Miniprotein binders against p81326. Designs and how they scored, part 6

Target 1, 226 residues: p81326
Amino acid sequence: MLHFGGFIMEINHISKILEKEREEYIRNKVEEYLKQGFSKDDAVNKANQSWRTYIGHRIQDVIYNLLKKFLKDSGLKVTTDKALNNRNLPEELDKVKRLIAINYGEYLFLPDADVIVYKVENNDIKIIAIISVKNSFRERRFETTYWKLKLKESPVTSHIKVFLATPDKDNEISYKCPNGKPKKMRIILEYELDGIYFLKEDFEETEKAKHFGKIVEDIIEISKKL

## First folded at step 21 (miniprotein)

Design k3
Fold by OpenDDE base, fold request of step 22:
Structure k3 (fold): chain B 226 residues (1-226), chain A 82 residues (1-82)
Amino acid sequence: as target 1 above (226 residues)
Amino acid sequence: SDEELKERIEKLLEEIFRIYFLLEKAGNDEAMRRIFLLLMKIWELQRRLEETGDEELLEELRKLIEEARKIIEELRKLLEEG
């Protein structure tokens, strides 16, 4: 937790901070879609969908850039799956891309990887972790788990840690058994993934479910074992 | 050049982080929040610029950088007076 310092307070309130922009964003998008010829109901629905995408990117920006900053002194590097979708990749990123690829026989595909953490030692690249960033769990709830399981199937990628980072605004996975009722999604995600990191204070902490403030230390520790 | 701009942004970001930690030591939560919001805006514009290559975003980013510099200078003065 010591690495982020005061940023922990901001991280804990990230959802609240972004929510302040929602009303204006929705209004502007509704107007845009109305001008495109959509009905009022369709415009509102599309605006809400756009907001979900937008807020997801904003949270991802924070996580990516904070990790980039606080891992730098340890000699660790970060990239994204989007950065790897270039025809003319630098040699380093081309190697990163190849080292996270999943084999499907005739084809290689990349896992969804919002943030990729790697190190370069003696001209060798080692992938340390993939962080998936999710704001909500309404869609593709176990997609990150799928990628973790696929990565585990190959000796080339089996060492790669897969983490989920989320503010979990709707408390979908913050607790395992609220009111004595098991939350299937929390239990499965915690079991299958290497860790869940919360951008909030109100959650059930376990060995695998931690505050986001611990992620830098955990990644550094993992990197030392590789 | 695009490379020069990237370098300027990186230097600015380092300065922003430095001032943030100084504000933390001073216990100025309001100023910390202001800096964090500024960082978020810069990061958003950087991402969008990388994704789209839109020149209009480049100009917006330049304006934001100038605004950020003014804010940092203001906050430095505040810390020196405190």
Scores: ipSAE 0.826, ipTM 0.927, lowest interface PAE 0.5, mean pLDDT 92
Fold by ESMFold2, look of step 21:
Structure k3 (fold): chain B 226 residues (1-226), chain A 82 residues (1-82)
Amino acid sequence: as target 1 above (226 residues)
Amino acid sequence: SDEELKERIEKLLEEIFRIYFLLEKAGNDEAMRRIFLLLMKIWELQRRLEETGDEELLEELRKLIEEARKIIEELRKLLEEG
């Protein structure tokens, strides 16, 4: 608990740490795409797109593994949407998958959850929270809000907390009213979601917008109510 | 075997976390950053191995574990003296 906060310095600088890898990553990817026959301009564009995906996965890896480590002693388990898409799921994970699925009539689809926290009580599974991990808001700016609203539509999923975790490198949602003008994306995300957890030092902290270091304590507290 | 490797990784990660917290108490920011980078690489390889099942990644991970052990021993000596 206290030691999860011990990673705060590294967590709050994760974008800066990863940025040091960018030049080598881009160089290697451009060479790879050129060998595939792409023009120089196309190879550069594809390499930059690849970098954005790569950095997102690296941040998600950190979040997943830190939550898995520091929630374990409280009896909480952690999985990912990718793990739930495996074809041969253990019974426990198959239940987790069905408990977060959204019904579209004849079809069931998983929300874009990224990281899922749950507990097992008396052979029954209770989904505590899902965490959407976003490095940038260039695309799918309100996707997490959509999934929260869909989960609220069913009484069996309405209790699930939906969090956003982000370094917000480009300050797209770090402040509510920068320069006196309301920042629509920050205001809507904070209003609709159960919490926003920042992997950076500089942002406007509120009851729902907190340092990522608080997420373990918050999840544990929520789990005690369920 | 695959199970032996998983146990080696689990033991290694527990040791890495223990050393990280000791480094934090000692205020050694550079060593803490070094350990965090190591954790990130281990976690990246684990994810890629789980997603692909690529045995080439298995060998890459084994090499990283040996490198990590050497780094841990170096940092343990630093903590012992300092």
Scores: ipSAE 0.715, ipTM 0.887, lowest interface PAE 1.0, mean pLDDT 87
Fold by ESMFold2, fold request of step 22:
Structure k3 (fold): chain B 226 residues (1-226), chain A 82 residues (1-82)
Amino acid sequence: as target 1 above (226 residues)
Amino acid sequence: SDEELKERIEKLLEEIFRIYFLLEKAGNDEAMRRIFLLLMKIWELQRRLEETGDEELLEELRKLIEEARKIIEELRKLLEEG
């Protein structure tokens, strides 16, 4: 019953939609923390932190389901880093995990790849893109850029496109150079990543900074070149 | 205190990316691995802290940030001497 156009309209308002449930969520969490013995101030701080994590996961779920739905007919499959961290991985997902892992000598780490897009051809897997979903940039603001740099270092992973998807409700990266003063984070993210997709209407569009509604077309076009 | 910790992490990340490009040009793969391994541990602890709120993770995070700062200082001296 939901069409792509209707889905895109709603996703551009995802922060506002989720904000409607914030009051009840925080009330319940504060009560939980108070029962655990935390002070009122600590309980409120913990509840607000919990909310920020919660909305990030909710936005990730929406993006995952949208991409899974609209990429299916193009022969593209979608998974998540959460699914890849399960103890009992199906063979297909185990191959996906190995294809995106970063080698640090004695250690093997997965990049911050909230959503992974890949294709399967004759049981051969090709990773197309990873999408990092950030609700805000208060912490770990350059994590996605770091992962792109690491993926570029290996010929096995250098083809993988790294995208950032964000509502950016606080306008932390919406504009590159407001009033002649560069926004360092926007400039670095746009320079280093393959694309930034905004889950809102009001931002400075560029070749790499786009409305989220463009992401399906972009992924399909990239997959044709691989 | 939590805001001071966030500021320290942000400054460390900026230093890491500045040093990363210099180390890559110098070809010092071991030094690059050292600082990014610590970065990964910091980000993993931040993620776990955000999900659980466990206060023991705060202390572990503070220890890793201090260790990272020491390593960054050592690497800056190495780049200046080389």
Scores: ipSAE 0.005, ipTM 0.419, lowest interface PAE 9.8, mean pLDDT 80
Fold by OpenDDE base, fold request of step 22:
Structure k3 (fold): chain B 226 residues (1-226), chain A 82 residues (1-82)
Amino acid sequence: as target 1 above (226 residues)
Amino acid sequence: SDEELKERIEKLLEEIFRIYFLLEKAGNDEAMRRIFLLLMKIWELQRRLEETGDEELLEELRKLIEEARKIIEELRKLLEEG
């Protein structure tokens, strides 16, 4: 079975790897915003915001492409919510889009789905899992749990596993009760989600909180039950 | 064509993965990191290109693919000599 192998080492250090690019990125963005007429303070703030978005996308790229690679031999496919925003979707992706849609009465909306894992069997599409990628938990801490709960409300989507993948560089959810104090966010995320996968070594492992290296195996196992 | 380019990129990515695993077997962590960084850059450009359709990004991606091929060839030679 194809496993991550040496990529685990890269995954564990993804935050550090990306941090090496930060200084140059910030410098360039600050210069860009200054040229646009922003004040120095505004330029710095905007550059930092841009960096947070940028690094999030870079981590998502890694997760998406590694999952795509390592799930392929199992016949599993991956896509993203962004890919589903196209007006001219292939039939397969159009079906995927419809199968993850959440009903709000008059309207259907898609959950935040950085990575969507699905299988095609006998021309039928089955959604297996949605992976939310979070680098920082500064804002929208429970957004992923909201989508999980919404997906549970429909028999069409209730089977879809929702996972969180994060390097958690600031150790916001790495431990449940550090120093005897419960980390509300970790506890709630672990309770509500189907799993949390860490792109790091230093975390409290539980039945639901695992190293990212386990995600492929877990997804494959789930896929066999569908 | 765009489809031809996608196919070329996919083939290249497969080659990169193969080389990565060979480097892993050889215990060459530095080269593994170099390959990983290259992958990350390719993936970034692919995503941005898909999102924007910017022709400048397409050219940048083409250049990166050529650089990647050279790196892969270099690493293959290193693996054969070792």
Scores: ipSAE 0.828, ipTM 0.928, lowest interface PAE 0.5, mean pLDDT 92
Fold by ESMFold2, fold request of step 22:
Structure k3 (fold): chain B 226 residues (1-226), chain A 82 residues (1-82)
Amino acid sequence: as target 1 above (226 residues)
Amino acid sequence: SDEELKERIEKLLEEIFRIYFLLEKAGNDEAMRRIFLLLMKIWELQRRLEETGDEELLEELRKLIEEARKIIEELRKLLEEG
């Protein structure tokens, strides 16, 4: 109980803590790009793009570490798609990779699965959930939904829960119908995904759209049914 | 520009979702597989562009977007016949 309470307080502050780095990061990157010969306007644009990539990776790393810590005592293991692309995979991770891969004839592709939760029972591996971590929806708006649809197509992967974790700083999916106007992205994501977990307080909470602190409890509950 | 390409990619994705049900009903799994592979290539190049800011990758993106558009257009015409 108190353990989860502490988790909720820490995780709700993740993006605020990381945003404190923003001003210094942007200044340093602008200087770097100016030294490379870019114009001031180009250097600023490139620095802002670099920050969005940087902050996204930082948020993903924090989420991975927290889930790994809090799911361990329930017998659940956590890995990342970055770890699965390592050249020297242990047998266990190689099996995880094969169990989530989508077969396209000559090609095998991993879903948008920043963080993967699985369990090992009696020498068998069962994938419980994949979590896509999105800081913004500018570049790959519906990628997570598309991967959920692909996973549903096979009986061997249809049980895998697909979650989205996001701070949603720009309020792109925080409310379903703000000012009476439907937000297509929120409606589609909530309909197709198994859950949306917000790294902020101000959003429309539903059965599928929750505070991120609820994700540990939800994953544990799902794992008991599998 | 980057904004123009993002708009084109968004339109492709929306078109894919609009025809998704029709393609699934018609059993055109191979056509959907072709589009998916092109989208994965596009998203990978977008990722590289985001990381590097290399504008030369924009031309590669334009080529892949146009290839995907042609496939979607051909499949849309096929669905109108069937």
Scores: ipSAE 0.000, ipTM 0.411, lowest interface PAE 11.0, mean pLDDT 78
Fold by OpenDDE base, fold request of step 22:
Structure k3 (fold): chain B 226 residues (1-226), chain A 82 residues (1-82)
Amino acid sequence: as target 1 above (226 residues)
Amino acid sequence: SDEELKERIEKLLEEIFRIYFLLEKAGNDEAMRRIFLLLMKIWELQRRLEETGDEELLEELRKLIEEARKIIEELRKLLEEG
C-alpha cells in the first residue's frame, strides 16, 4: 500500500473499468469479422475470444508499468519475455534472458514471464522474480506452476520467485474453501507458487495470497536478500 | 528519433504520476480515474507499438500524448486554484 498510494483504488476496480469498454469493443470486432466473411455467430464468438485476449493484455500493461514505476527508485528493473524475444538484445537483457532459461538437455527455453524483475549490481544481473499475469483460469490453469517447478530444478534459477497476479474476476481462486469445498486450483497455485497477488479486495488473504498492493514491498525485501 | 520519443513519453508519464498523487492529496477521485484511464491508453499504445512497429500507432500515440499534456495542464490549473 505504501508504494502505490491512490493507485490501489484503481487496481481494485480494474476489471470493472475494463468491462465498461466491452460493449463497444465487441461491437467493433463483430463488424470487423463480418466484413471478413464470417457468419454472425462466428463473428460473435471470435469477438468474445478477442476480448478475452485484449483485456488480458490491458491488465498486463497496468501491472508491468506500475511495477516499473514503483520499483525504479529501489534500483530494480523490469522487462518482459516479449522484450527478450529479439535477435539483437542489449547486453543487460541478454544476460537476463540467459539467467531465466530452463535447461531441457540439448535446448534452453524461456519460461512464460509476463514481467521479469531483476537488479544490476557491479555489472552482475540477479533475477528476483517472475510475475505471471492472468485474468481468467479457463485455459492453462497450471502453466505457471509448471514453470515454477522447472525453475526450481536448477541452482541457477531456483532462487527466482514466481508470482501470479490476477483480478480473478470470476472468483476462481479468490477463496480456498468456499462453502466448505476446497478449490483445487487455489490450493495448488498457492502451494506451488511463491505468491498470489490479487487486483481486488474480495479474496481470502493468506501468507502467500495477498493484495497486489503488497507486491512492491515484497519484491524489494526479496531483492535485499539476494 | 524513436529514442527521443521514448524519453518524451517517460517524462510525460512521470508528470502524470505526479499529478495523480496531487489529485489524491486533493481527494479528487474523479480526476484520478480520468488520469488512470489515460495512463492505460498510453500503456496500451506503447505495448502495441513495440509489438508491431506500426507507424500508424506511432501517430496515434503522438496525438494521445498531446491530448494528455492538455489534460495535465488543465488539472494543474485546477489544483492551483484549489
Scores: ipSAE 0.828, ipTM 0.928, lowest interface PAE 0.5, mean pLDDT 92

